# Designs tried in a protein design chat: VHH binders against F-box/kelch-repeat protein At2g24250. Part 31

Target 1, 374 residues: F-box/kelch-repeat protein At2g24250, of Arabidopsis thaliana (Mouse-ear cress) (q9zuh0)
Amino acid sequence: MAMKKKISTSSIMPDWSQLPEELLHIISTHLEDHYFDAVHARSVCRSWRSTFPFPSSLLRQSYSLPAFPLESKDLCCTLEKVPLFLFRVLTPPDAADASSEYFLGGLGQDKSNDHVELPSPLQCSVKVNVPGTEPILMNMLDCQIIPLGHKYRLMIGCNPEEYSAAFLPLNEQGGGGEFVALLDCTDLFLVLRSTEMRWIRLEKPSTASCKELFTFRGRFYATFFNGDTFVIDPSSLEATPLTPHIDSNFLVPSGNEELFLVKTDFLRCRVSRLDEEAAEWVEVSDLGDRVLFLGGHLGNFYCSAKELPHGCGLTGDSILFTVGSRNVTYPYKYGVHTNKRKAEDNINCWRSSRENRVLFRNRYDPVLSFRVER

## First folded at step 8 (VHH)

Design m03 (framework vhh_6fv0_2)
Fold by ESMFold2-Fast, scan of step 8:
Formats: structure tokens, sequence, C-alpha cells
Structure m03 (fold): chain B 374 residues (1-374), chain A 123 residues (1-123)
């Protein structure tokens, strides 16, 4: 039995609302690149909310959808945009002079008591549970937050669904808030056009299970576990096989600029770039300033090494594999391995650092959740 | 049991210096932001400074900027406030406080502060 006592203490909270405007302005300028510091400052009191704008990269956008056709019509259905971040734990005295710990995950509402403590107006510490590791207590004031993009998840009522989803905004075509969404519902594809707001059922272009859905240069891409890959036009919904053909591996969009194919063969990894003009996959000898994240339910994505903190040990020309049930990965350098005395002789990538540990959760559900107060 | 114990206060002349310390126990010190707050006679509680859990971020009340420096030694579970160029207006009881936290494993949340250390600035 839990013994709960009223703890009557002589503790007194400072009146943060009495901070002078000059101080608030100085703090505001220092918080520009510290997203959680800005969120915590805004949660202190009403006057701080007017001084510190909410970081747009942390806003969880949701789109109201028609009732899901495979479920009760009484349940609300939404598509949530879940931001993905790399959290770097800062260690004194200078983070650049120490090895770094990283946490890879999304932000969202967590209704499980197993994952995180919901932040209060003055709370800076969040307890995070990662399967297979001991619980981690993270002080958000001591974390550098690196945005990596987003992942869409389907919500039916209060429950996240493990359906793959791709979302294509059409705002550049003159339609404010217009979009097309594509979902893999195991036995079929579902499409929703914002202009019609009704579910369209599509036969899958392959009999195999769908591996991933994503968008690249205004089109949907669907990959399948048998190696089939299709490009789907968002207007006609016509599925065309991707040319040139690929074997089953990872496709990584680097924004709208480049599409990478990563082939893994036991101890070997090779990366190719799509040359659309020549209709060819061109093998690359290095990744330049790119860091690729591959695998799992978080999807495949990249970040620029220029956005990483100086001296953190995560540099360009790196791949991190977030595949399987393991909760830890490390940066692997891409290219020809030159040390033939290592066990990984003649492989195209190798582990470059043992100290740059990246923790992750291989699920659609976010690993870290916050109560965002308005 | 969370405990905070301040020390280092005393009597100094205007323009003098003092270093305050706060010894913390009963929690993972490096995981919490810490505050220095003060209360002058017949006045309310005033915030003075905040330091993040790692010590990487510090914040100050405008009237003490450039004169006060907050720091921490996480290996020793100790918080410090270096006070230089002290003014009569700085005379107060100084308290160490842990950031507000919510313990949802129960039905309670707690705010903690120490007993305080007195700073007097007099000719």
Amino acid sequence: as target 1 above (374 residues)
Amino acid sequence: QVQLQESGGGLVQPGGSLRLSCAASGFTFSSYAMYWVRQAPEKGLEWVSTISGSGGSTYYKDSVKGRFTVSRDNAKNTLYLQMNSLKPEDAAQYYCAREYTVEYTGDSYFDYRGQGTQVTVSS
C-alpha cells in the first residue's frame, strides 16, 4: 500500500512574473536555438508567454479526417504530424570537449504511465523509458535539440494506429491547407484528398506487404518487402514501377534534392544516388555533409552535419542503423574501409566512434511526450 | 528526503564579496535546475538566479548581472553563488531552491528550499 502524506514545507516558489522586461528580452535572444528552453519559459506565466514565441518546430499539427472506413463511424479520426528530433545531452564544462550521448525520437502525447512525466510550468526534467535500457532522466535545459523532420501517424479516437502514412501538402498549388494522404492499411491502400474529404480505396500495386511510404518531389513512393517499388501520382493515383528497378533495401529522401538507395549485404553497405535525367542509380563514394538514419518504424531520413554541434563526434559521411529490437546505435563511416586487420575487412562502412551513443525506440509511438500548454 | 543547506553568508562592507554555497542531498542533483532566491526585511521573495542541471545555461535578475555568478559542482552536489560588488540593496536572507517538479507516481508534487543564509551589507 502506498502511504501518501501531505508534505507541508517552508518551500516558497519565486514569483517569476516579476522579472524585468530587459532580462526577458536577453533570455529570449539566448533561447532562439533552444526549443525546450523557450517552451519552459512560456509555461512560467502569462507575461512570459507574450515575450517568448512558441517554437514552430515543436507544434504538433493534426488534420481532421472522415470517419475511418474500417472502424466505428463514431470515432474521431486524425492524422498527426509527429516531429522527429535528435536530442544531444550537454555535459559540462564544454560539450565540445566531451563524448556525447544522443536520444533519437519523436514528440507526442503519451497516455502510458511507463514513458514520461508530463511537464509542469516549471519542470525541466523528463523521465524517459526506453525498452531494454534503464530509465533515463533528461534535463531539457541541458539538451540541444536538432530537428530531423517528421513522421505522420493515424489516430483513431485516442489510439495511434501502426499504419504507414505519407502526407503531401499542396499549398504551393494555390490551395491553402490542401493535401493528399496515402495510408497502408495492410490489405489495401487508402487515399484522402482534402478537396473531397472522402476515403478512396486503392488496390495495392504489389501483392507483397508494404515496407514504407514516403513523399519525394511531389509524388508518393511505396516500397514492398519483395523489392517492388512504385511511384504514385497524387492526382491520378496511377502507380508506376520505379525506373531503374531496385532490389529490396532502403530508400532515403534527402529533402526534395536527392534520393538515396542504400543496399546492405551482411558486412557490406553501398549507397547510390538517383540520377533522374539519366534514369540511373549512381554509386557514391561518400555522403559529404550527410548523416543518414536507416530503419525501423521511425522511417529513413537524413540530417546535415552542419546542423550538428561542433566537436560532438557526429560528422558527415555517416550512417546510423536503427533496425531491429536493439535500442542503441553508433555512427558508421561510409566508404572504403582501409584497415584490413579489423574483423570488418573489406566492408564499405565501419564504426567510427564508441562514445557517440544514440538511444532510440523502434515504434510508431513517440518515446518522449510533452504537455504543451496554451 | 530532499535536503538543501545554504552557507557562506555574513556581514560585508559595500563593494565587498561573498560566496554562497548550497549542499544538496536526497535527489539526483545534476538532473534538476537550481535557483537562488532572496528575501529582504519586510519584502517579498525575489528571484536572483537560475542554473540548468548541467550548468550550461545561467540566468540572472537584471540588478545583479555582471556582479553575481551562479555555478555548480555536480560531483559534489553543491550549488554556488559568487557575489561581487555587493550593495546595501543586496542585503537579504538567501535561499537555495530546487526546480518545481511533478511526481506523478503519487498524487503529490513538491517544492523544496533550504533554511537560508543571511547576507548583511553595512559600512
Scores: ipSAE 0.000, ipTM 0.287, lowest interface PAE 14.9, mean pLDDT 67

Design m04 (framework vhh_8dlx_2)
Fold by ESMFold2-Fast, scan of step 8:
Structure m04 (fold): chain B 374 residues (1-374), chain A 122 residues (1-122)
Amino acid sequence: as target 1 above (374 residues)
Amino acid sequence: EVQLVESGGGVVQPGRSLRLSCAASGFTFSSYAMHWVRQAPGKGLEWIGNIYYSGSTFYNPSLKSLVTISRDDSTNTLYLQMNSLRAEDTAIYYCAREYTVEYTGDSYFDYWGKGTLVTVSS
């Protein structure tokens, strides 16, 4: 319901360009949760553009890094903070139903542009390039956008690299923008502390290939394809094995409160939480208000359903399996399905529609690029 | 678009054999591992077994002596041969395509057929 007002399509008396600055400012504070309405408002006139800031949630923040040590050329190197969103396609009139279509992706600029903005409030459709299919024309006013968090990617020159990255901000008095970043560069890990701005080579704690890097409770976590998982201290860089050992899994941090292990086989889904004090994985029968997103190369995400707008189509105790560019599944109701009949409802979770609805993503880059074409 | 169509189901007497087929279209069949799964009335899903693109097969240990999975990549067809059928084999039988999540190595079924009913009755 964030996009409900659709202010960019309104023809309002008095003339909007003559609206007092104070009233315009009040409107801008109401639009900060309505991403594309804010972007459209900025295109009305110069007064509106100065009054309505570009939504910071749509901007890709970047961190300048030292020249990448594994490249022979001294190319510009940056770490990009890519905001990730779940897109719900709404068709007017919107009727709230549990079978809504969803697309997972990051919002980003076209590689030739420095920001994403719509040229006119009357031009609400953008071409979205979907790998393996014809470009889809999306009406952005009919798309509900739900923020899910961020993913970090490494840029060397103008090219994204396929290295996994984890980013830990530091909260020290007088520090402010200080951070520690950890990169998986296949044969080794690279660490960068913002206070030193020099690359530190870190021996991998496992000989197996790294599967995932993420942060949880102020530490780095690294998982490996052989089932090894290590907790890495950002100051000492010491790697400690996570106990108990895990096999096949998705690890999903739920804020700083809980770490979930999602085990899937061909028919079943089981979720457990880490009890660090008891050193055991405790199976959970329901997820409460949690929504889990299992997104392969895009990473695994958590969202609280209580923080979502009413009518967005997502409820607690849900898992979305959003893997692949051509697979779309409806929310899997974990507690309901595990309590009814263990394996029966799993067919609904993995059963793809014959309509073959598409996940919008770049295979090598978690950015959904919008191109506004003349 | 990916399509999987099961056939060969029907009513069969206990102790007899039955072969099910699954016709695949819309993808490069020879590049994917394929699975058979069944669901008996009022029961959960039961994995029967799979066949990799290499031809290697793996079976549910409870069913290994009773079933054989094979494939014909020239006709894009998956087969399930069942022997010594019992009343408890009455189920809807599905074929499914394996999707492997590259970074985790975990596998899921991304496409299923509509199923074919097998009724074992005297």
Scores: ipSAE 0.000, ipTM 0.220, lowest interface PAE 14.6, mean pLDDT 66

Design m09 (from s01 with E99G T101S V102P; framework vhh_8fcz_2)
Fold by ESMFold2-Fast, scan of step 8:
Structure m09 (fold): chain B 374 residues (1-374), chain A 123 residues (1-123)
Amino acid sequence: as target 1 above (374 residues)
Amino acid sequence: QVQLVESGGGLVQPGGSLRLSCAASGFTFSSYAMNWVRQPPGKGLEWVSGISGSGGSTTYADSVEGRFTIIRDNDKKMVYLQMTSLKTEDTAVYYCARGYSPEYTGDSYFDYEGQGTQVTVSS
């Protein structure tokens, strides 16, 4: 429902409900990378809402699971596919350092929905609820949203759990299709096949604590804090050490085509690409149009700089490190720093990073809550 | 190869004290921040404390602030966690963990941890 308001010379907004459908489709094509603009467009009227789809990057899918075997209360259990974003503030003063303020998290509406929905195109500000701090008023016109990927989280009842999860769909898209899920439940791994809908206890392949779980080329990957890395077949559940050996825990899948290893060697980063036929890691001198995001507990992500919103301030051949509970982001220009800079120049990338605000309800729930002003 | 070896764990009564040690080898010790993390029974990893590469900066989780002290000796390649006023909630396996920056101390950004040492606080 459109709320038509009196328009003044200080804030003029046209009545967009009168636009022809052909022009609306052209506008919707241009808004595919502008997620808050798409959400604003959907609030204009019913015709616009049907023309502009809700951004798929803001949706959360969930998968029903059998009762969790490590809980005594037989509570309902779901696995949620949580979309993750990098938020960039556009207006910080540029005082001759190149660092922009970035925030990592998912989106959710406060007590309403798993996504942001706006009541009016005149709504440009939302209050963001940050745990442990006063709510922050964010002007969405000053904020760019950059989709990074997805993180899976376990929900037992209505509560998110502190378990790493990896999800392998066996159909084109999860929506009742077959899948295999792997959970790190601290003392053991749990596996669920959708064809059986019962939990399978799996011994951890390493005695060390599991650092992350992810999927690549139809297999599960598990990294451990002692440096161990294993590949787990979803059918046999056999774990084999990743070959060749790695001496870093930063594995970054780029779709199904490339697997990158990021090694922090003292004050330098080195990136290698897996050559499966030669069974070797091949060091790369630059990342081209690639941007790698190392997100700690949120996982590791890749995107193409060509797929980023115009003017977002991120360029290819870059690595962004997200560090600790404060989500401090360290921008690292790979091609320049590994091949042309001294070690002291590389450390300055870490030292010069600004402390970014933590936008999580807790360490394992990446969803921040938006309170929409009326 | 990076090696981190913890020791000093054991059984202690509530209100007691323990000192944990971590011996590091296979890297330039002073170039990395060091952290202690713990894993209570049936729970995930919880960051406890960190110390910068130079030893000039220390940080602590709110739950241990004022009770625990982190110290390092770069000449001996050792990091220590002095624990006092122990509570039953401090029962966990304690791990020594290497950070990625000489200045950074904090949770969830480690590339190596040791095998752990069990601390049990019980009466």
Scores: ipSAE 0.013, ipTM 0.464, lowest interface PAE 7.8, mean pLDDT 69

Design n09 (framework vhh_enristomig)
Fold by ESMFold2-Fast, scan of step 8:
Structure n09 (fold): chain B 374 residues (1-374), chain A 119 residues (1-119)
Amino acid sequence: as target 1 above (374 residues)
Amino acid sequence: EVQLLESGGGEVQPGGSLRLSCAASGFTFSSYAISWYRQAPGKQREWVSTITSGGDTNYAESVKGRFTISRDNAKNTLYLQMSSLRAEDTAVYYCATEWYDSLGDYDYWGQGTLVTVKP
């Protein structure tokens, strides 16, 4: 799709099936970040399918686990690593004033390895509202696709559970497949070490409901709706408080290098970066080329604006907020707005003045839609 | 009193097959998930496979495609069909049922049956 259009604009290639192997190899190395382009390339002919491997970013890694101890001893459980993507619906090229819509979703792979199992928005036509015209139906496979990261999902039998889960691989020089998994099971945490393959009960470090579990620099992080945040050592299972947080505070890991704290008040956002050596939070004046995604129950993600498709409507130094269960996303330009007190810098006023576009959630793969303004 | 009794172990050549059995008593067998674990000399005990009351199965990566777990609720018996056996499969195999609730963990284990894959 996009790959065929890109090639057609750059050169004349009248017979795709007769491309030399060296040229196919060069194209395949450039398609590793273009997931559906790679999938479509594999459908051209047999030689293309052998040249373009099925994208590893679309493969759903799973970990077989012992029977789940607290729900039902009658069902096996599996921990799935679900890759998450931002899908941008492209507006028609002749509709200059139309806004872009985004969907956040997961992808799966069929067991035959020949088909991709897509969430419902990608399998259905989406109505695109163009000012002054009748709504246009678009195939979601024509979207731009942006990788965001992953979320771990617990499967008990064939049903996904809404427990928060975090997975920490232990990289042993001896070729380690060792890991530690941490689950929030409402009244307590459960820990599983791959060396024992037995569930361990761990008392929750806070009596409040757990908001998110994630990993950063070899440790577990647990945030709670009362603002508590704890760092848990995967070996000792000791929980130490990181900092007290209130509702609307968010932790965003940026790879293994940076951890950001996003603090909201009625006027603006404040972003701080953790200085691990000094054990303190340092306020930052701008995010540079970073884009932070605050996806509520789907987790918090980072990406570099350098890695985003040109014209995707997302710029560096931006934060995208999701509001509650209504799945409405609001773009916030951090660096510019923090320097002035304006109506658009008032988060409560900004959010309340925006149109609430209610989206949907797929039972197996959560899908959120984002309306991005120009 | 919950009791689990394994049988069917023995010596086998690489590439061979064995079928292990576990006879259960003292609980409603059909209502519980039952697992196989193994322990090789000098190594930690590792999980091999689980089958639920409904027949759902799960396997450790090292045995997927080679081992098949099954149950016969009328006979209160758990089975492990092992094929394409390797030297690394040499271990004492244990039948286990694990019960969890908000009050604690209840683990019941058999005595084990030795499987030796002879080079």
Scores: ipSAE 0.000, ipTM 0.246, lowest interface PAE 19.1, mean pLDDT 65

Design n10 (framework vhh_enristomig)
Fold by ESMFold2-Fast, scan of step 8:
Structure n10 (fold): chain B 374 residues (1-374), chain A 119 residues (1-119)
Amino acid sequence: as target 1 above (374 residues)
Amino acid sequence: EVQLLESGGGEVQPGGSLRLSCAASGFTFSSYAISWYRQAPGKQREWVSTITSGGDTNYAESVKGRFTISRDNAKNTLYLQMSSLRAEDTAVYYCATEDYWGSDLYDYWGQGTLVTVKP
């Protein structure tokens, strides 16, 4: 089952490699806001790679923090903003299993096959580890990169910690870099205000385990496995129960405009939108141009289908989700499946399907790794 | 900490029966749909059965009529009664909730319980 496929290009396309620098510069200025196209342009040849800078929005921003109070060694501590992407990799046409595969991950230098991040910078070829075969070299022109959002992670020394983190910037217009960070350290919450640079221990508002921390409309949201959900004010640190009470495991913020609740069971998926003024969850019949990503411990994300590249296999009115380290599923079409009652149409049958696959690369999943060879 | 602990597996002859249990802690068990999955050696994990918070059940076609899923909300425990066992039912059986289906963290799924059907 081992593949010995290497992409060795010994010839250059004369038209592309001989394109004048002034024309390349004009193209690069038009691609400044098109990160996906900028990354692909960098894979054409070395002169294009030097002309098209790696998008700064794909790089990790880090914040220096005080020594972590739960560590005995007073180690250096940083909070990293990790951009998260859905990668679509087109399998070679001569492969026995010719299919498109989707992978959720970040960009970064990482030598571990069990890490969530891709090595950075992205180059013209990446080594893809496919289960049951030898690693293959994939051309980045065959890889579609779809931005989903960001995840914050705590680094103590050189090691990432498993603590969930939410980050709220307070002064974006002034460029002052002021922020408040909230960490779930299992037994307690830790808060850090950039104005004080001192760790604050905060009693958890629920006795249950914290499921998720995120930010929405300038506040922190904390969900718990018993269904408790709290809104935490970043200034006072007062926790107020979210009303109405949720009966589901998935809250998905859509920018600062909408908060969605996704309820799943074995028969169907139901999505509701929060009406804050009426204090009601209002069921929606379709998601329009929205694509919701339920990434487990990687978090829940929103994407607009209007910003997706044509032919990426994703359309609006979709929910993507996974099952375990060896189970995968295809994008669930909300408007198509919400009224189904048959076994073959139920959510668990889709989650366990071996015919339709979306693979989400996370820290503990050995199924797929991207490696940059130099 | 959310935990799922499977038990009840063992060796059984073809046509035999076993009852699997899954003890849940760290979340409001009665509020979630809960599923059984299995993984045979060298094969991908597959869905076996689900029971909703309301008690509705569904089964994979390969086990329908032979397996019965049930729950005891007072004990925070999920059960799988297996009857007419076949060699192809040999697998490690796992309990999973909606909270853990999107996670590849091994510790969240538990260690499973091995069922071996020996001819």
Scores: ipSAE 0.011, ipTM 0.480, lowest interface PAE 9.1, mean pLDDT 69

Design n11 (framework vhh_enristomig)
Fold by ESMFold2-Fast, scan of step 8:
Parts: C-alpha cells; structure tokens; sequence
Structure n11 (fold): chain B 374 residues (1-374), chain A 119 residues (1-119)
C-alpha cells in the first residue's frame, strides 16, 4: 500500500510574513516533527519567531557528573545527550550519475539547558565526492535532514576525548532521570549509578581490548576484539559470557526483541538472529522494515523504516555503513549480491543496478563509493 | 602539506578587541567553508562562527553582535574580529576547513592561538 502522507517541496515560496497569527499556529503544529523547518521558520520575521517555539529535541541535555577518578587529578565530567541526524546530499544536476551521499552527525550548541536559539553548524559546508569531478562543497542546509534519535557522549577533563560508553535508563524514557552508565577505560571499566553518583571501578571480563559497549534488554553488552562477548547486569555488575561465541562481526540490537549478527566475507553480507533458547545464530533472508546502521565510532543501531520521512531514500531491509572522520554513510540493500570482486586482496564488493556500490575491506576500514547503476 | 596557521591572539582587558587571522595553504581555500572554534581550559571545543565559500556567515549565540567573521580569498586568509570581549571568551581559538563531526577530527585543523581576557 502507498503511504498517504507525503512531504511535498514547492519551488515557489509564499510571502509568509503576511500570514495571520491563527494560520501560523496551525503551521507550527504541523512543523513540530520537522525540527529544522521550525528553526528556519523562526528566521522569517519577528512574528514567526514568537509563534514557532524552538524545538526542545534539538537542545543538548547535559548531566553534571562526579569528577573522573584519576590517580593524579580529578577531572570534570559531563554526560551529553546529543541528537543524531542523517544528512542526505543530492548530487549536482550536471553530474552524469545523479546519486546521493549520506553523512551521519550531530548538532553543536553553545549553551546547554537554555532556551536560546541554536546556532547551527549545519551552515558549514561538507566536501562531497562526485564521480568524474573534483570534490564539491555542499551547504548542509541544502541537505535533507533525517532524525535518528540520540547518542550519549561523555566529556572528561581539559582535553575532552570521547570515551566508549553505554547508557541505560531505568525505564523506557529515563523517567525521573535514574540511570546506569558503563565506560570503557584503558585497563578497566567504570560504572556510575545515578542513585549513588559515584564512579565504581570494574575489572574488565576479558584481557583483550574492548570493541563495543551497548545496551539490550535492560543489560550491558561488551564485545572484545578477540571475539569475547559478555552480558553485564547493571545491578550486580556480574559479567556472564554470551553464548554462542561470535567471531569478528557486528552485533546490532533491534529494540528489546532481537539481536542481529552481521557477517561480512569476501563475497557477501549475511545477517543472523540470536535464538537464545537454542543457543544458535539463525540466518535470516530479509530484515523487513528494519534499517541497520553499522560501523565507526557511532556504534551499531537500528531504526524502523516506517518511522523515517517519506521520500528520504531509505527503505526497510537495508544496511548503512558509516566510515571515517567524515561520517560518510550509504545504504546497502540486504539480499542483493553479485559474485563480482575486485582484484585487490581483502575487498568485498556488493553491487546492484538500483543501489549504491559498497567496497568493504573490513569493519574498521570500509571503502565507500557513490551509487553505480548498471 | 595542508596547513592552517592561526595568529593574532594575546592578552586583553574586558571590553577590549582583538583580530584573529588564519592563513591557509596547501588546498583551494576559496572552495571551502571555513570555521572558527574555541576551547577554554577544562572545557570542550565549541563552534564560534562559519563563513561559506559564497560569503554567508553564521555565529554562535554567545558571540552574535560582538564577533565578525570574514575572508579574503585572494590572500587565502580567514579573519575573526572580536569586540566587547568578556572573561568567558578566554580560550585557544582554532581554524577548521571541514564540517564538524561529533567525536571526529577535521581534515584541516590549525594549531590554535590563545586569547586571554583578564578578569
């Protein structure tokens, strides 16, 4: 069935400054789910600014935390809840292949927990690689902006290196602000419970380097580069090995119901679902309405295609790979493969006449390219 | 051999003014949006201002009306004119030529220039 709700773009902008206040309120309620459109509307004139409230979902929430326990000095700690967006960049009309590129990122804000207008670094340009030309600059305001939820970031000390962290609210939306946080440090884990507000040192359950921390079904999951995976109870802090054992692959929680394992090899991408009762990974033929996000420092996560804006270019049964410091992201349609491979060793290649070509060397250094239609 | 070199920092009294410069080399300066960021002692880096390749400007709320960003493409130089300086403006100021990524390094960063506003 076709979606009844559609986002239409007009090439002609009306003279909005002359609209009655009653109509502005109706427009304001329509734009409540379109955060950047609300921000743009506030710049039209003074009347619009007072009518359209600044979107609270774009404001960074921050939580002052107890000083980080170092042997030499205590350092200030702040936990930030950062809105996460996918930016879709359309190629210029003069390009032979009118494909799209995606970027994954967040917004900057100069003040936390205030109601002032957010100055958007989205007016910054980003370099876009277009096949057959030199890289071009795109204004981020010309991108389609797709909200993906939130990520938590921990800021510590005078050089605020981002630490790998998992954040577990003690109810669906963290009502009352109660939580447990788990941090990956060089030689150990740190745990913070909101009820105690003090850091607890926790010995790592594996001697290998920690690869990822995430939450699933009210528990912490820690994966390590040697393939070890542990489930950590947020109350007792007991670590239990996850069975069956996984190799060097991606784990993706899909809500509270499913845990997916994404395997890549030199020819194909395969997805399996954990059957906990049988203690085995069962390969799946499709992902339905699910969109999986993989790779990079942003961690692995999912969203429902039904919750994405109509016409955003993403559909269910898709996997998006994010790479590098530029957070370049692009979709791969699950289940569509060719046996074609590059002559170079360790390059996996998935191609489709309708989808972006992906070159994947390994999960830590994937190589991306624009859509190639054949 | 891409370089961004900031200069013009120093010590100033509250209410004073400073002009920062960022000299760019090793890339096509005129084709990039360039931004100013700052990092105060013990705090994270924050965005201050951006100017696009076309000359459009944007500013953080804390500096609007006090700071002015400009560029000279013929000289491959970015400027930040700062006025009505406050103690909270004390920071190392950085020039960056790429989009800000959460938790990521920019393609082109400068070494920074220190601005100290004495209380």
Amino acid sequence: as target 1 above (374 residues)
Amino acid sequence: EVQLLESGGGEVQPGGSLRLSCAASGFTFSSYAISWYRQAPGKQREWVSTITSGGDTNYAESVKGRFTISRDNAKNTLYLQMSSLRAEDTAVYYCAADYWDLGSEYDYWGQGTLVTVKP
Scores: ipSAE 0.000, ipTM 0.108, lowest interface PAE 21.2, mean pLDDT 62

Design n12 (framework vhh_enristomig)
Fold by ESMFold2-Fast, scan of step 8:
Structure n12 (fold): chain B 374 residues (1-374), chain A 120 residues (1-120)
Amino acid sequence: as target 1 above (374 residues)
Amino acid sequence: EVQLLESGGGEVQPGGSLRLSCAASGFTFSDYAISWYRQAPGKQREWVSTITSGGDTNYAESVKGRFTISRDNAKNTLYLQMSSLRAEDTAVYYCAAEYFDSWGDEYDYWGQGTLVTVKP
């Protein structure tokens, strides 16, 4: 009994349980990439539930790993896959010109409540902490939810660690279970291959602190605070400098085809795309239907405006920049074509909008309280 | 460490002119947009003007046509040329540099300010 469905917008609910199986199959085919719409469809009745598969991308996934080699304890070590979402919310008090606000968060267990199972197709609630107001408990079915991807975090026992992690499936299309994981443990890198299931200690290719780790085109990328960037082969573990050199900017993989370099300086955003064959960064004036999401330590993501729900407030050819202090995120939207901030053009509005901050626990463990009401 | 030092404030008559300066150190000045803000007694701090690393300028409506922002990258110095000054321009003027570090954290660096008083 989902209230908000992409298929129906009528205030008088039709008897959807009477739809022919052939029509349900056609609808199921169209919901392949629409995760929450699929979950809503499964809540209609038993026939819909059997027709619409549960989205695997929303399931809790973790990988059991050997005991962490930098600890003296023989504690269970796991790598947890945390799905990340952008939530569109209207924040009270409603003004005559109230706008939608966006909150970055993952789906996680709220330790202040009983064990929470995620997601529920019947009733889902998310507790959102907004600075300056009391926490808002929202029904997930009543807000716009935009999937951004995932972040991996290391768990030692039941505690999340602040180590940066990158995870590379080796045979993802073939359904293989083989992977290579790379961790930044501050003084060194740790590598784990699923075929060997033993930790390998790897010297960092730069003396600077590691900024981020990510995967692109079957390789690891490591960026450092001095601007060094290295490409690491998952088999040989050989680190090769990325050419040409980059400054302390943001690298954003767009699927497996494109790598973008983003530099922002308050009012302007410059974007370049890697021409790998020419080994050159080529400045881009238009991203087309792409939306680039810069999440700082939470990772950098791509989404397509063609796949965004109608009325979500995001358009193509834009960059959503979300950075701030460790417990506060500030939404910034840049129009690449205009080479300017897209949401607001005046710096006084930018300063003012930073007062309308979104709270989450920290950048390495994004926590929105998610509760199922049964 | 990033430091910003304002100078050039003082007392002027209505219709007069002043030139403010902001000396920057501790960062690559030419790579950043730098702004002027002001705060009148008992009021909130308000934005006055910004100049980007590329030289593009923006102004608050209240100062358009009267104030000119400029920069000298060789001297790591930001300027605000103020003309046709009004009583409502009386405020402490602050230089501000806003940037995002390699951790993705946003930092605001502010100077100590320089007082501008427009006497009737």
Scores: ipSAE 0.000, ipTM 0.229, lowest interface PAE 15.0, mean pLDDT 65

